# Miniprotein binders against Cell death abnormality protein 12 (ced-12), part 22

Target 1, 147 residues: Cell death abnormality protein 12 (ced-12), of Caenorhabditis briggsae (a8xez1r348to494)
Amino acid sequence: SEIQKVLDIDSANENSEEDVEIWRTKLAEHRCGRLATVAMVLFGEKSPQDLRMLISENTMRIEGGKWQLIPMWMRCCDITAELFGLLPGRDELDRLISIIFSTDSPFPAVFSCIVHLFHRTWREMQAKGGEMDKVASFVLEQLRHVL
Short names: E, the ipSAE of ESMFold2; O, the ipSAE of OpenDDE; V2, 0.75 times the mean of E and O plus 0.25 times the DockQ between their complexes.

## First folded at step 24 (miniprotein)

Design c5 (from e4 with A20E A26S K27E E51R; at its last look DockQ between E and O 0.51; V2 from the best seeds 0.00; counts 0 for: pae O 10.8 > 1.5)
Fold by ESMFold2, look of step 24:
Structure c5 (fold): chain B 147 residues (1-147), chain A 91 residues (1-91)
Amino acid sequence: as target 1 above (147 residues)
Amino acid sequence: SPELRELRREIFELELEIFELMLEASELGDPEELFEEIYRLYYELWYLYERLYWAERNGDPEEVIQELKDRLNELRSKIEQLKERLEELKS
């Protein structure tokens, strides 16, 4: 149900129905998918002006230089999880995510800031659509001493 | 210019401090109220970065550089004030 809210936001971003269904599947299979879904919904609800501005700036980029919303948000969720010590691929990580989601958590607020950092880094690098992992690596390196 | 490169470095250092504050507030268990204030500091920093970005593209006028320095000092002061509040909560 939360996945559908994210897909509704992405549909307003003028994506095809085919692309939306692909991303619905990827989001449901993502290891941090529930936490990422909630964070994405809260970002759109708490900061709608920021979301509109990010989409507007992305729309003005040249063809091939645009990020896609859901893949970008999934990478930002991975980065945020690392800041909280939630390492991918660990059984303890799945348990900790469940506990954090059951209470009011700072994760969505940090996620929102990581989204802004990611967008800025993408713009400064003049990144292309195939460079999602490269940009994510640069963002993580920038945060190295906080980790 | 060297002056703008130094400003960019200082802003980046403050950005890392803000992320550290978010993690420390998380450890204290009162993130909703604290996170709102930290979130506002991050947005001030983000707009400072945007000002720097356009200052580099529009040239390097001394008045703009001084404005950025003044705003950076104000932001640093706010961050230090918040650090003191967090230290009091740890005690």
Scores: ipSAE 0.234, ipTM 0.647, lowest interface PAE 4.4, mean pLDDT 72
Fold by OpenDDE base, look of step 24:
Structure c5 (fold): chain B 147 residues (1-147), chain A 91 residues (1-91)
Amino acid sequence: as target 1 above (147 residues)
Amino acid sequence: SPELRELRREIFELELEIFELMLEASELGDPEELFEEIYRLYYELWYLYERLYWAERNGDPEEVIQELKDRLNELRSKIEQLKERLEELKS
């Protein structure tokens, strides 16, 4: 499954079994469904050098100042979905996701951009490991401001 | 330094502009050629971030600052060119 592929991408990191199972569940229950996991997989497969760069830079940060890949990816998917008008809690969300989900969907491309933006913003804010939501909110707000 | 902070802000603003281009391009039906050009902008942008990153750690020599400024200007120019191209595609 795509979920397992996502987990496998991050398998090189020393994640606790508990965290992995939590992420598995959250990925499965993610509001964007398969669209999210496919975007993550595609990011890892089509942009391996970028991913390596991001991970390397993140690794260079002090302990406590690092993002976790899968949680970061999930939030980036949320941001991406919102930018496409797929707001969480909307009754038509599942339907809209289904409509836009295709091999020609721009979602993965936008997702990729959001990942990089998130990473850069994380650095800019000198964010700590527990500030995922803060950074995500900031990214979204800045995008809303520009768009 | 204050100068590096300003550069960081400018780079970040360009990143948002590039992102906007990506969103606009996505609305046009995901033209591969356009996306490739946008990604090229990202690569240049990411280089700026990298240089900035190391400048902040190693100091802010004038040479590096000037390089960043020059490349920023170049990137701005490219972004404007791509904006024009997008407008052409929309028409």
Scores: ipSAE 0.000, ipTM 0.203, lowest interface PAE 10.8, mean pLDDT 76
ESMFold2 (binder alone), look of step 24: mean pLDDT 83; pTM 0.823

Design c6 (from e4 with L16A A20K L23M A26Q R57Y; at its last look DockQ between E and O 0.55; V2 from the best seeds 0.62)
Fold by ESMFold2, look of step 24:
Structure c6 (fold): chain B 147 residues (1-147), chain A 91 residues (1-91)
Amino acid sequence: as target 1 above (147 residues)
Amino acid sequence: SPELRELRREIFELEAEIFKLMMEAQKLGDPEELFEEIYRLYYELWYLYEELYWAEYNGDPEEVIQELKDRLNELRSKIEQLKERLEELKS
Protein backbone atom coordinates (compact mmCIF):
# COMPACT_ATOMS: atom_id res chain seq x y z
CA SER B 1 0.00 0.00 0.00
CA GLU B 2 1.08 3.64 -0.31
CA ILE B 3 1.21 3.99 3.52
CA GLN B 4 3.65 1.08 3.83
CA LYS B 5 5.76 2.46 0.96
CA VAL B 6 6.00 5.82 2.76
CA LEU B 7 7.07 4.03 5.96
CA ASP B 8 9.64 2.00 3.99
CA ILE B 9 11.08 5.15 2.40
CA ASP B 10 11.34 6.81 5.82
CA SER B 11 12.99 3.73 7.34
CA ALA B 12 15.47 3.36 4.47
CA ASN B 13 16.68 6.94 4.92
CA GLU B 14 16.85 6.70 8.74
CA ASN B 15 15.72 10.30 9.29
CA SER B 16 12.77 9.66 11.59
CA GLU B 17 12.80 8.65 15.24
CA GLU B 18 9.02 8.48 15.63
CA ASP B 19 7.11 5.29 16.41
CA VAL B 20 6.23 3.51 13.16
CA GLU B 21 2.71 2.72 14.37
CA ILE B 22 1.92 6.34 15.27
CA TRP B 23 2.99 7.40 11.77
CA ARG B 24 0.93 4.62 10.17
CA THR B 25 -2.14 5.93 11.98
CA LYS B 26 -1.47 9.57 11.08
CA LEU B 27 -0.90 8.69 7.40
CA ALA B 28 -4.10 6.63 7.27
CA GLU B 29 -6.08 9.55 8.73
CA HIS B 30 -4.49 12.40 6.76
CA ARG B 31 -7.14 14.86 5.58
CA CYS B 32 -6.00 14.61 1.94
CA GLY B 33 -6.39 10.83 2.13
CA ARG B 34 -4.73 8.77 -0.55
CA LEU B 35 -3.66 11.86 -2.50
CA ALA B 36 -1.18 12.62 0.28
CA THR B 37 0.45 9.19 0.38
CA VAL B 38 0.54 8.91 -3.42
CA ALA B 39 2.32 12.27 -3.63
CA MET B 40 4.84 11.15 -1.00
CA VAL B 41 5.50 7.84 -2.74
CA LEU B 42 5.97 9.55 -6.11
CA PHE B 43 8.47 12.00 -4.61
CA GLY B 44 10.53 9.18 -3.16
CA GLU B 45 10.32 7.04 -6.31
CA LYS B 46 10.60 9.71 -9.04
CA SER B 47 13.12 11.98 -7.30
CA PRO B 48 15.31 9.62 -5.24
CA GLN B 49 18.45 11.71 -5.81
CA ASP B 50 16.66 14.86 -4.65
CA LEU B 51 15.33 13.07 -1.58
CA ARG B 52 18.79 11.69 -0.78
CA MET B 53 20.32 15.18 -1.04
CA LEU B 54 17.65 16.68 1.24
CA ILE B 55 18.10 13.91 3.82
CA SER B 56 21.88 14.27 3.68
CA GLU B 57 21.72 18.03 4.24
CA ASN B 58 19.23 17.54 7.05
CA THR B 59 21.47 15.07 8.89
CA MET B 60 24.40 17.51 8.71
CA ARG B 61 22.62 20.16 10.81
CA ILE B 62 24.40 21.31 13.95
CA GLU B 63 22.59 21.51 17.30
CA GLY B 64 19.93 19.01 16.18
CA GLY B 65 17.94 21.37 13.99
CA LYS B 66 16.46 18.57 11.90
CA TRP B 67 13.02 17.96 10.47
CA GLN B 68 11.47 14.48 10.59
CA LEU B 69 10.53 13.22 7.15
CA ILE B 70 6.94 12.05 7.63
CA PRO B 71 5.75 15.05 9.69
CA MET B 72 7.42 17.38 7.17
CA TRP B 73 5.79 15.60 4.23
CA MET B 74 2.39 15.74 5.93
CA ARG B 75 2.65 19.52 6.38
CA CYS B 76 3.78 19.88 2.77
CA CYS B 77 0.67 18.01 1.65
CA ASP B 78 -1.46 20.37 3.75
CA ILE B 79 0.20 23.38 2.11
CA THR B 80 -0.19 21.86 -1.36
CA ALA B 81 -3.87 21.17 -0.72
CA GLU B 82 -4.39 24.82 0.20
CA LEU B 83 -2.82 25.90 -3.11
CA PHE B 84 -5.33 23.66 -4.91
CA GLY B 85 -8.21 25.06 -2.83
CA LEU B 86 -9.12 21.64 -1.47
CA LEU B 87 -11.31 21.69 1.65
CA PRO B 88 -10.35 18.70 3.83
CA GLY B 89 -13.06 16.44 5.17
CA ARG B 90 -15.66 17.15 2.51
CA ASP B 91 -17.27 14.52 0.26
CA GLU B 92 -16.38 16.81 -2.67
CA LEU B 93 -12.69 16.36 -1.88
CA ASP B 94 -12.86 12.57 -2.11
CA ARG B 95 -14.54 12.79 -5.52
CA LEU B 96 -12.04 15.35 -6.79
CA ILE B 97 -9.10 13.28 -5.57
CA SER B 98 -10.37 10.29 -7.57
CA ILE B 99 -10.63 12.41 -10.72
CA ILE B 100 -7.28 14.13 -10.26
CA PHE B 101 -5.45 10.88 -9.48
CA SER B 102 -6.83 9.10 -12.58
CA THR B 103 -5.03 11.58 -14.89
CA ASP B 104 -1.54 13.09 -14.80
CA SER B 105 -2.33 15.29 -11.82
CA PRO B 106 -0.10 18.28 -11.01
CA PHE B 107 -0.62 17.73 -7.25
CA PRO B 108 2.40 15.41 -6.81
CA ALA B 109 4.60 17.79 -8.82
CA VAL B 110 3.57 20.84 -6.79
CA PHE B 111 4.02 18.75 -3.62
CA SER B 112 7.60 18.03 -4.66
CA CYS B 113 8.29 21.74 -5.13
CA ILE B 114 6.71 22.50 -1.75
CA VAL B 115 9.00 19.92 -0.11
CA HIS B 116 12.02 21.73 -1.50
CA LEU B 117 10.62 25.11 -0.43
CA PHE B 118 9.86 23.78 3.06
CA HIS B 119 13.37 22.39 3.47
CA ARG B 120 14.96 25.62 2.32
CA THR B 121 12.71 27.64 4.62
CA TRP B 122 13.54 25.35 7.55
CA ARG B 123 17.22 25.85 6.85
CA GLU B 124 16.82 29.63 6.42
CA MET B 125 14.94 29.98 9.70
CA GLN B 126 17.41 27.69 11.50
CA ALA B 127 14.34 25.83 12.75
CA LYS B 128 14.50 23.16 15.41
CA GLY B 129 12.46 20.11 16.29
CA GLY B 130 9.02 21.18 17.44
CA GLU B 131 8.89 24.15 15.06
CA MET B 132 7.12 22.36 12.20
CA ASP B 133 3.98 24.54 12.52
CA LYS B 134 6.06 27.74 12.61
CA VAL B 135 7.86 26.85 9.38
CA ALA B 136 4.61 25.78 7.70
CA SER B 137 3.03 29.13 8.61
CA PHE B 138 5.96 31.01 7.11
CA VAL B 139 5.78 29.00 3.87
CA LEU B 140 2.05 29.76 3.63
CA GLU B 141 2.72 33.48 4.23
CA GLN B 142 5.27 33.46 1.42
CA LEU B 143 2.63 31.92 -0.87
CA ARG B 144 -0.29 34.10 0.23
CA HIS B 145 -0.88 35.75 -3.16
CA VAL B 146 -1.17 32.32 -4.79
CA LEU B 147 -3.89 31.24 -2.39
CA SER A 1 26.08 41.29 3.53
CA PRO A 2 23.42 43.55 1.97
CA GLU A 3 24.03 42.07 -1.49
CA LEU A 4 23.43 38.55 -0.23
CA ARG A 5 20.25 39.59 1.59
CA GLU A 6 18.90 41.26 -1.56
CA LEU A 7 19.76 38.21 -3.69
CA ARG A 8 17.92 35.95 -1.23
CA ARG A 9 14.92 38.27 -1.20
CA GLU A 10 14.75 38.19 -5.01
CA ILE A 11 14.94 34.40 -4.98
CA PHE A 12 12.00 34.23 -2.55
CA GLU A 13 9.98 36.59 -4.75
CA LEU A 14 10.59 34.48 -7.85
CA GLU A 15 9.67 31.28 -6.01
CA ALA A 16 6.25 32.71 -5.17
CA GLU A 17 5.79 33.86 -8.77
CA ILE A 18 6.66 30.40 -10.10
CA PHE A 19 4.11 28.73 -7.81
CA LYS A 20 1.51 31.22 -9.01
CA LEU A 21 2.31 30.33 -12.63
CA MET A 22 2.11 26.59 -11.91
CA MET A 23 -1.33 27.01 -10.34
CA GLU A 24 -2.56 29.25 -13.18
CA ALA A 25 -1.39 26.75 -15.78
CA GLN A 26 -3.09 23.93 -13.87
CA LYS A 27 -6.37 25.85 -13.62
CA LEU A 28 -6.35 26.41 -17.39
CA GLY A 29 -5.86 22.67 -17.95
CA ASP A 30 -2.32 23.32 -19.22
CA PRO A 31 -3.36 23.89 -22.87
CA GLU A 32 0.18 24.24 -24.31
CA GLU A 33 2.01 21.92 -21.88
CA LEU A 34 3.40 24.93 -20.00
CA PHE A 35 3.33 23.28 -16.56
CA GLU A 36 6.55 21.32 -17.15
CA GLU A 37 8.36 24.45 -18.38
CA ILE A 38 7.29 26.33 -15.25
CA TYR A 39 8.17 23.33 -13.05
CA ARG A 40 11.66 23.26 -14.60
CA LEU A 41 12.16 26.96 -13.81
CA TYR A 42 11.42 26.26 -10.15
CA TYR A 43 14.21 23.68 -10.02
CA GLU A 44 16.62 26.03 -11.81
CA LEU A 45 15.89 28.63 -9.13
CA TRP A 46 16.18 26.09 -6.33
CA TYR A 47 19.60 24.91 -7.55
CA LEU A 48 20.68 28.55 -7.93
CA TYR A 49 19.85 29.03 -4.25
CA GLU A 50 21.72 25.84 -3.39
CA GLU A 51 24.85 27.18 -5.10
CA LEU A 52 24.61 30.37 -3.04
CA TYR A 53 24.01 28.45 0.18
CA TRP A 54 27.02 26.18 -0.28
CA ALA A 55 29.23 29.07 -1.35
CA GLU A 56 28.36 30.79 1.95
CA TYR A 57 28.87 27.56 3.88
CA ASN A 58 32.35 27.17 2.35
CA GLY A 59 33.21 30.83 2.98
CA ASP A 60 33.42 32.15 -0.59
CA PRO A 61 30.02 33.71 -1.45
CA GLU A 62 31.53 36.85 -3.03
CA GLU A 63 32.92 34.74 -5.89
CA VAL A 64 29.45 33.69 -7.03
CA ILE A 65 27.30 36.78 -6.37
CA GLN A 66 27.63 38.38 -9.83
CA GLU A 67 27.11 35.09 -11.67
CA LEU A 68 24.05 34.30 -9.56
CA LYS A 69 22.61 37.79 -10.13
CA ASP A 70 23.01 37.29 -13.89
CA ARG A 71 21.35 33.86 -13.74
CA LEU A 72 18.54 35.25 -11.59
CA ASN A 73 17.91 37.97 -14.17
CA GLU A 74 17.71 35.31 -16.89
CA LEU A 75 15.18 33.36 -14.82
CA ARG A 76 13.09 36.49 -14.26
CA SER A 77 13.03 37.09 -18.01
CA LYS A 78 11.87 33.50 -18.63
CA ILE A 79 9.17 33.90 -16.00
CA GLU A 80 7.90 37.10 -17.64
CA GLN A 81 7.76 35.32 -21.02
CA LEU A 82 5.69 32.53 -19.49
CA LYS A 83 3.37 35.07 -17.86
CA GLU A 84 2.81 36.64 -21.28
CA ARG A 85 2.07 33.24 -22.85
CA LEU A 86 -0.38 32.39 -20.06
CA GLU A 87 -2.19 35.72 -20.52
CA GLU A 88 -2.57 35.05 -24.24
CA LEU A 89 -4.12 31.63 -23.47
CA LYS A 90 -6.61 33.19 -21.04
CA SER A 91 -8.04 35.37 -23.77
Scores: ipSAE 0.653, ipTM 0.850, lowest interface PAE 1.1, mean pLDDT 79
Fold by OpenDDE base, look of step 24:
Structure c6 (fold): chain B 147 residues (1-147), chain A 91 residues (1-91)
Amino acid sequence: as target 1 above (147 residues)
Amino acid sequence: SPELRELRREIFELEAEIFKLMMEAQKLGDPEELFEEIYRLYYELWYLYEELYWAEYNGDPEEVIQELKDRLNELRSKIEQLKERLEELKS
């Protein structure tokens, strides 16, 4: 499954078993469903160098100043979905499916951009591990401001 | 430095413009495959920003400022071209 693929991407990092299972559940229950996991997988597959760079830089951060990849990706997906006007819940399932199976769907590409923006914002804010939502909100607000 | 701050400001402005274009292209359904070009511009700008960041990190941003300015100007030109193309599609 795409969920397992996402988990496998992050498997090289020292994550607790508890965190992994939490992420598994959250990925499965994510409002974007497979759209989220597909975007994540595609990011890892199509932009491996970028991913390596992001992870590398994050690894160099001091303890307490690091983001976690999967939580970060989930929030980036939320931001992306917001930009696409996607609402959480079953009511948007058909729309999400349509996007997922569209060969020309730009969602993964926009997601990739948001990931980079999130990473940069994290850096610029000198964010701490517990500020994931703060950074996400800031990114979203900045985008809303310019769009 | 003031020059460095200005450069950063320009980067952020262009980023905003690129996102606007990106979402506009998306809304139009990207009939002319403009989204891909816009997407490429985003990454070009991102790499430019990264170069600046690491130059600052290394303590020698002044050495890259002129080069980055030139590249930004080129990106700005490309963005304007894409804006025109999108406007044509909207009409």
Scores: ipSAE 0.644, ipTM 0.866, lowest interface PAE 0.7, mean pLDDT 88
ESMFold2 (binder alone), look of step 24: mean pLDDT 80; pTM 0.785

Design c7 (from e4 with A20R A26E K27S V64K; at its last read DockQ between E and O 0.77; V2 from the best seeds 0.74)
Fold by ESMFold2, fold request of step 26:
Structure c7 (fold): chain B 147 residues (1-147), chain A 91 residues (1-91)
Amino acid sequence: as target 1 above (147 residues)
Amino acid sequence: SPELRELRREIFELELEIFRLMLEAESLGDPEELFEEIYRLYYELWYLYEELYWAERNGDPEEKIQELKDRLNELRSKIEQLKERLEELKS
């Protein structure tokens, strides 16, 4: 399953401090559903060198100033969904189902770009582990100015 | 360096514009298969930003900085070309 692949990628990098079963539940219940986990898997499979580079830089940061992979990826999916108009409570069903079942969906590509932007923004804000939402809000606000 | 900060700010603004262009291309049904071309430009900009960031922190020589500036100019030209192609398809 895509969830198990995401957990395997996270485990291989030993980036998470929490119980694997907690992440399994949160991934299964993410509002973007399978679209989120497919995007995460594609990033790890198509850009493994990028993933290693981001994680390597992250491990060099001051204790308490590191993002955790799965929470960061989940927040990046939230940002990506906002860009495609997949907001909570909005019915973009035909667009969503096309994205979910497309073999070359644009969602994973935009997600991958958002991950790179999020990582850099985290670094430049000198964010701490409790500031995931603060960084995400900044990234989304910047994107809203150009849309 | 104020110059390098300005270059990175400019790259950041171009990166944000790339997201707009990707979404526009997708909303038009990706005519001329522009989405992939726009998507690749995002990564060229992102890595250029990173090279400038680390070049400043590592004290890299002026020759390296000039090379990065030349790449930025090339990317600006590519982005301008894509914007024209995309606007023509919207008419």
Scores: ipSAE 0.751, ipTM 0.908, lowest interface PAE 0.8, mean pLDDT 82
Fold by OpenDDE base, fold request of step 27:
Structure c7 (fold): chain B 147 residues (1-147), chain A 91 residues (1-91)
Amino acid sequence: as target 1 above (147 residues)
Amino acid sequence: SPELRELRREIFELELEIFRLMLEAESLGDPEELFEEIYRLYYELWYLYEELYWAERNGDPEEKIQELKDRLNELRSKIEQLKERLEELKS
């Protein structure tokens, strides 16, 4: 499954079994459904070098100052979905439906950009593990100003 | 460096604009296949930002900084070109 593929991508991070199970559940229940997991998988498959770079930098951070990959990805998916919902003339649901059924969905591409932006913002804010939502909110707010 | 910080700020603003352009291209159906170009441009900006960051942190020579400034100028031009193309699609 796509969920398992996502979990496999992060398998090298020595996450606890409890966390893995939590993420499995959250991925399955994510508002974007398969769209989210596909975006994550595609990021890992199409941009493995970028992913390695992000993980490497994150690994070098002090303890407590690291993001967790899957939670970060889930929030990036949320941000991505929100961006599409900000388009004039469309509500979020209609827009998401359109994206989901598109054979050439831009969602993974935008998602990948958000991941990079999130990572950088995390660094600049010197964020701690518990500030995932703070960073996400900041990123989204910055984007709202230009949309 | 205040100058380098301002450069990064500018790049960030351009990155944000790129998101707008990506969404607009998608909303138009991207009949001219501009989305991929816009997408690539984002990464060019992102990597440029990172290079500036590390160049400053590592104390890279001014020649390297100038190279990055030159690249930024090129990217500004590309962004304007893409904006024009999108406007043409809207008309």
Scores: ipSAE 0.719, ipTM 0.895, lowest interface PAE 0.6, mean pLDDT 89
ESMFold2, look of step 24: ipSAE 0.703; ipTM 0.904
ESMFold2 (binder alone), look of step 24: mean pLDDT 80; pTM 0.772
OpenDDE base, look of step 24: ipSAE 0.707; ipTM 0.889
ESMFold2, fold request of step 26: ipSAE 0.689, 0.734; ipTM 0.890, 0.904
ESMFold2 (binder alone), fold request of step 26: mean pLDDT 81, 81, 81; pTM 0.786, 0.782, 0.782
OpenDDE base, fold request of step 26: ipSAE 0.701, 0.703, 0.704; ipTM 0.890, 0.891, 0.891
ESMFold2, fold request of step 27: ipSAE 0.682, 0.729, 0.686; ipTM 0.881, 0.906, 0.889
ESMFold2 (binder alone), fold request of step 27: mean pLDDT 80, 81, 81; pTM 0.775, 0.782, 0.784
OpenDDE base, fold request of step 27: ipSAE 0.699, 0.702; ipTM 0.888, 0.891
ESMFold2, last read: ipSAE 0.745, 0.682, 0.746; ipTM 0.909, 0.889, 0.905
ESMFold2 (binder alone), last read: mean pLDDT 80, 81, 81; pTM 0.775, 0.783, 0.785
OpenDDE base, last read: ipSAE 0.708, 0.706, 0.707; ipTM 0.891, 0.892, 0.892

Design c8 (from e4 with L16A A20K A26Q K27Q; at its last look DockQ between E and O 0.53; V2 from the best seeds 0.00; counts 0 for: pae E 6.1 > 1.5, pTM E .659 < .8)
Fold by ESMFold2, look of step 24:
Structure c8 (fold): chain B 147 residues (1-147), chain A 91 residues (1-91)
Amino acid sequence: as target 1 above (147 residues)
Amino acid sequence: SPELRELRREIFELEAEIFKLMLEAQQLGDPEELFEEIYRLYYELWYLYEELYWAERNGDPEEVIQELKDRLNELRSKIEQLKERLEELKS
């Protein structure tokens, strides 16, 4: 299952079994959660070395300055969806998921770029736990200046 | 160091240009081959950024900084070529 693949990747972090169940629930309930799950799995399959580097660098950060993988990836998916002009909606989400399963979709490539940008921004801001939304807003602002 | 800080700023400027190229390519109907070339440039910028990050932490010598500057100049040339190609696709 796609959700189980994401949870297996996430278990490499400092997560309790209770935290994993919380994120399973949050991911399933978020309106873009299925899209995020597919994007996360595809990222891990296409760029496993990049994923290992991100996790390794994150585990070396000072206590309180680590991002949590699933929340970070969900915010990156939200940012990517906004760049594609997606509004919340079941039909819009199903259409995009169908496009992503095509090997020609640009969504996974943009998602990957945004994951790297998010990580860089988190590191440069010296972000702490609880600052996920602040970092995400800054990433989106940086991208808006390009357009 | 001041040299590495300036290189980080230059890399960010190039990254912003690449994000603009990605969005423009998507607006043209997402031509697959062009987008993959733009993605490769972002990937190359990412590696330059990581080398800058570790060079700063390790206090690397001037020769390493010069090599990073040479890679940056090469990447600027590639970005200019993609800009020209994208403008031709608009016509």
Scores: ipSAE 0.105, ipTM 0.517, lowest interface PAE 6.1, mean pLDDT 70
Fold by OpenDDE base, look of step 24:
Structure c8 (fold): chain B 147 residues (1-147), chain A 91 residues (1-91)
Amino acid sequence: as target 1 above (147 residues)
Amino acid sequence: SPELRELRREIFELEAEIFKLMLEAQQLGDPEELFEEIYRLYYELWYLYEELYWAERNGDPEEVIQELKDRLNELRSKIEQLKERLEELKS
């Protein structure tokens, strides 16, 4: 499954078994469903150098200043969904289906851009590990501001 | 420096423009496959920003400023071209 593929991408990192299972569950329950996991997998497959660069830089951050890949990706999916007008509380199912079955869906591409933006924002904010939501909110707000 | 701040501002502005283009292309269904070109511009800008970042981190940002400005100008030109193309599609 795509979920397992995502987990496998991050398997090289030292993650607790508890975290992995939490992520597995959250990925399975993510509002974007396969759209999210496919975007993550495609990012890893189509942009492996970028991913390596992101991970490498993150690894070199001070203790406590690192993001976790899968949680970061999930939030980037949320931001991407917002840009696509997939807002919480709305009938997103039909829209998601439409996007998923679109052979040329731009969702993965936009997702990749958001990942980079998130990474940059994390860097510029000198964010700490517990500030994932703060950074995500900031990114989303900045996008809303300019769009 | 003021010059570096201005450069960063320009990068931010162009990034915003690119995201706008992405959304517009998406909303239009990207009938002319413009999204791919827009997407490429984003990454060009991303790499430009990264070069600036690392130059600053390494202590030699002044050495790359002019080059990056030139590249930004080129990106701006490309963005304007894409804007025009998208406007034509909206018509």
Scores: ipSAE 0.625, ipTM 0.858, lowest interface PAE 0.7, mean pLDDT 87
ESMFold2 (binder alone), look of step 24: mean pLDDT 81; pTM 0.787

## First folded at step 25 (miniprotein)

Design a10 (from c7 with R20A L45M E56Q; at its last look DockQ between E and O 0.10; V2 from the best seeds 0.00; counts 0 for: pae O 6.7 > 1.5, pTM E .758 < .8, placed apart)
Fold by OpenDDE base, look of step 25:
Structure a10 (fold): chain B 147 residues (1-147), chain A 91 residues (1-91)
Amino acid sequence: as target 1 above (147 residues)
Amino acid sequence: SPELRELRREIFELELEIFALMLEAESLGDPEELFEEIYRLYYEMWYLYEELYWAQRNGDPEEKIQELKDRLNELRSKIEQLKERLEELKS
């Protein structure tokens, strides 16, 4: 299944069996459904180098200052979903919206961008474990503010 | 300060423009060379954003703010150049 593929992507990390099962359940029940899991799988398959870079950089962070991949991805999917509901108010943003809806796979494409944005924002905020929602909310709020 | 907040907003808008370039490049078959240049802009943008963040936090002088503004304008120019190149690839 696509869910299992997502879990397999993160299998290299020493996650507890309990966490894995929690993520399995949350992935299955995610509000974006298969759209979420497809986006995650595509990110891993189509951008393996990017993913490796993100994981590598995250791994180098101090203990307690790391994001977890699957929780991060789930929140990025949420942000992506919300982004599609945002309306640009300026000409500079119209191009972005146009491109987003012109691509064959707009959700995965935007998802990829949001993952990078989340990762960078995490670093900027010097976020710690447990602040996943805080970072996600901040990213989304910034998008809402600019759009 | 209000000025720094505005600058932050402008940088964020450029980030969205860069995302647009990434998406467009992907739609055109993701030419490796172009994508690498877009990524370089992305990193330049983020470095600028980070420097702005620290400028706000440290209360850097007006001269530093002007430098950041100048770099922002340069980044805008580079983005426009890439937009033109993308249009050429569409033809």
Scores: ipSAE 0.018, ipTM 0.273, lowest interface PAE 6.7, mean pLDDT 76
Fold by ESMFold2, look of step 25:
Structure a10 (fold): chain B 147 residues (1-147), chain A 91 residues (1-91)
Amino acid sequence: as target 1 above (147 residues)
Amino acid sequence: SPELRELRREIFELELEIFALMLEAESLGDPEELFEEIYRLYYEMWYLYEELYWAQRNGDPEEKIQELKDRLNELRSKIEQLKERLEELKS
């Protein structure tokens, strides 16, 4: 499954089995969870060097200063969806995923850029675990100021 | 160090400007395939920022700072060219 592919990528962040099941549930329930899953898989397939760089730098951070991959990617997907005006209800989720995956949509490219922006912002803010939403809000507000 | 902080701020502002250009190109229907060109500039800016970050952490000399400034100026020139092309396409 595509969720399992994302969970396999996330294992590089040394998550516990309990955390993995929590994130599986959150991915399934999030309004953009299936969209985020597809975007995450595409990111890993198209930009594996970037993914390795992000994970490597994150593992070198001090204790408490690490982001968790799945929550970070979900928030980046939320930001990307908002930029494209794609805040669908859950009942349209599979249709939107099919459309985005089957076209040369700019969504995956913008998602990749937002992942890099999030990572840099986290590092510059010296954010701690538990500050995921704070960093995501800052990134979105910065983008809104220039758009 | 103050010079590195200023360079970091300037690169951050360029990053946001590049995002605005990407979304503007998309809103116009991606004329001349500008979106991918702007997307590649974002990666160039990202790697410039990463080099700045590691130059600071490694304690690299002022000569490296000047190299980063030169590459920043080159990036600014590319961004201005893209802005001109987008403005021309609006006319």
Scores: ipSAE 0.365, ipTM 0.749, lowest interface PAE 3.1, mean pLDDT 75
ESMFold2 (binder alone), look of step 25: mean pLDDT 76; pTM 0.657

Design a11 (from c7 with Y53W E56R; at its last look DockQ between E and O 0.02; V2 from the best seeds 0.00; counts 0 for: pae E 3.7 > 1.5, pTM E .790 < .8, off the site)
Fold by OpenDDE base, look of step 25:
Structure a11 (fold): chain B 147 residues (1-147), chain A 91 residues (1-91)
Amino acid sequence: as target 1 above (147 residues)
Amino acid sequence: SPELRELRREIFELELEIFRLMLEAESLGDPEELFEEIYRLYYELWYLYEELWWARRNGDPEEKIQELKDRLNELRSKIEQLKERLEELKS
């Protein structure tokens, strides 16, 4: 399943069995359903180098200042969903065309961009564990501002 | 070219529509079959985009672009059908 694929992507990290099962459940119950897991898998498959870079940088942070991959991805997917819902129509889409079509697919590009933005924002905010929602909200707000 | 930009915009618009449908379907707890149909449209659209990308890169003639445009219109029709089915599911 896509869920298991997502979990396998993060298997290299030292996650407790409890966390893994929690994530499994949350992935299964995510508001975006299979769209979420598909997006995550696509990110891992299409941007493995980016993922490795993000994880590497995250691992260099002090303990307690690290994001967890799957929770981060879930929130990025939420942001992506909200972004798509916020795009009003043709006039606004033109602004995104130049960026989006620099890649092989619009959705992975947007998702990837949000993942990187989340990671960067996490760093800039010096976020700590448990502040996932705070960072996500900030990212979404920034995106709304740009749109 | 302006034509390519317009086509790309149209493809992106349909992609957004498909994603909205997927989100809506998931929120409604739709049958997996409906989601799969929506997702198949996504793949068709994705392939269309890829073909457009290659056509542009290879300098394919306008006839190829028109073909892709026609396929896009077919996807629009399918999307509308799925919208109707989702509305039925809501009721």
Scores: ipSAE 0.226, ipTM 0.608, lowest interface PAE 1.7, mean pLDDT 81
Fold by ESMFold2, look of step 25:
Structure a11 (fold): chain B 147 residues (1-147), chain A 91 residues (1-91)
Amino acid sequence: as target 1 above (147 residues)
Amino acid sequence: SPELRELRREIFELELEIFRLMLEAESLGDPEELFEEIYRLYYELWYLYEELWWARRNGDPEEKIQELKDRLNELRSKIEQLKERLEELKS
């Protein structure tokens, strides 16, 4: 149900019911699946205009493949969690989840920034749909150089 | 072009610096509530990067590109001020 709220915003990406079920399964199997779901819902609630802008640009791509929203967000959540895993005192995924539900939590803000960085990197690399992991690895390694 | 590539490299490096500042502020418990201010600067850089990307793609006049470069310099100054504030808090 919460995933449906995100998919309503992503309706321009031609989501079939079969695709939705595939993505729901991938979220359930993902190492940070619950964290990713919460982060996605919060992004859509706090920044719906940003989400619409990102989707709009993605749907107008002619020269390259599109990213699909849910897989892209899963990778961004992995990157965000990795960054927070480098902070002292960050030990548990459940603790990160409780931080996200705080009104002052930095996780959704950092996640939003990572989503924007991922999108721009995808565009600059002229990536194709099969290159999701390649782009994610590039983004994460750039961030690790800074930390 | 080489000029556009260098400008985008500069913006990217500043955005990475902002990510570092966000995480540093969080690790210190955000004693002056700097996180929101740093987060706002990331969005300013993101919008600036988008404007530059589309301006060069659409062939906008060099005067427009120079205006965007001037705004980048202003943002760079703000980022340096935040770096100084954060370093003072670490001491």
Scores: ipSAE 0.270, ipTM 0.710, lowest interface PAE 3.7, mean pLDDT 71
ESMFold2 (binder alone), look of step 25: mean pLDDT 81; pTM 0.789

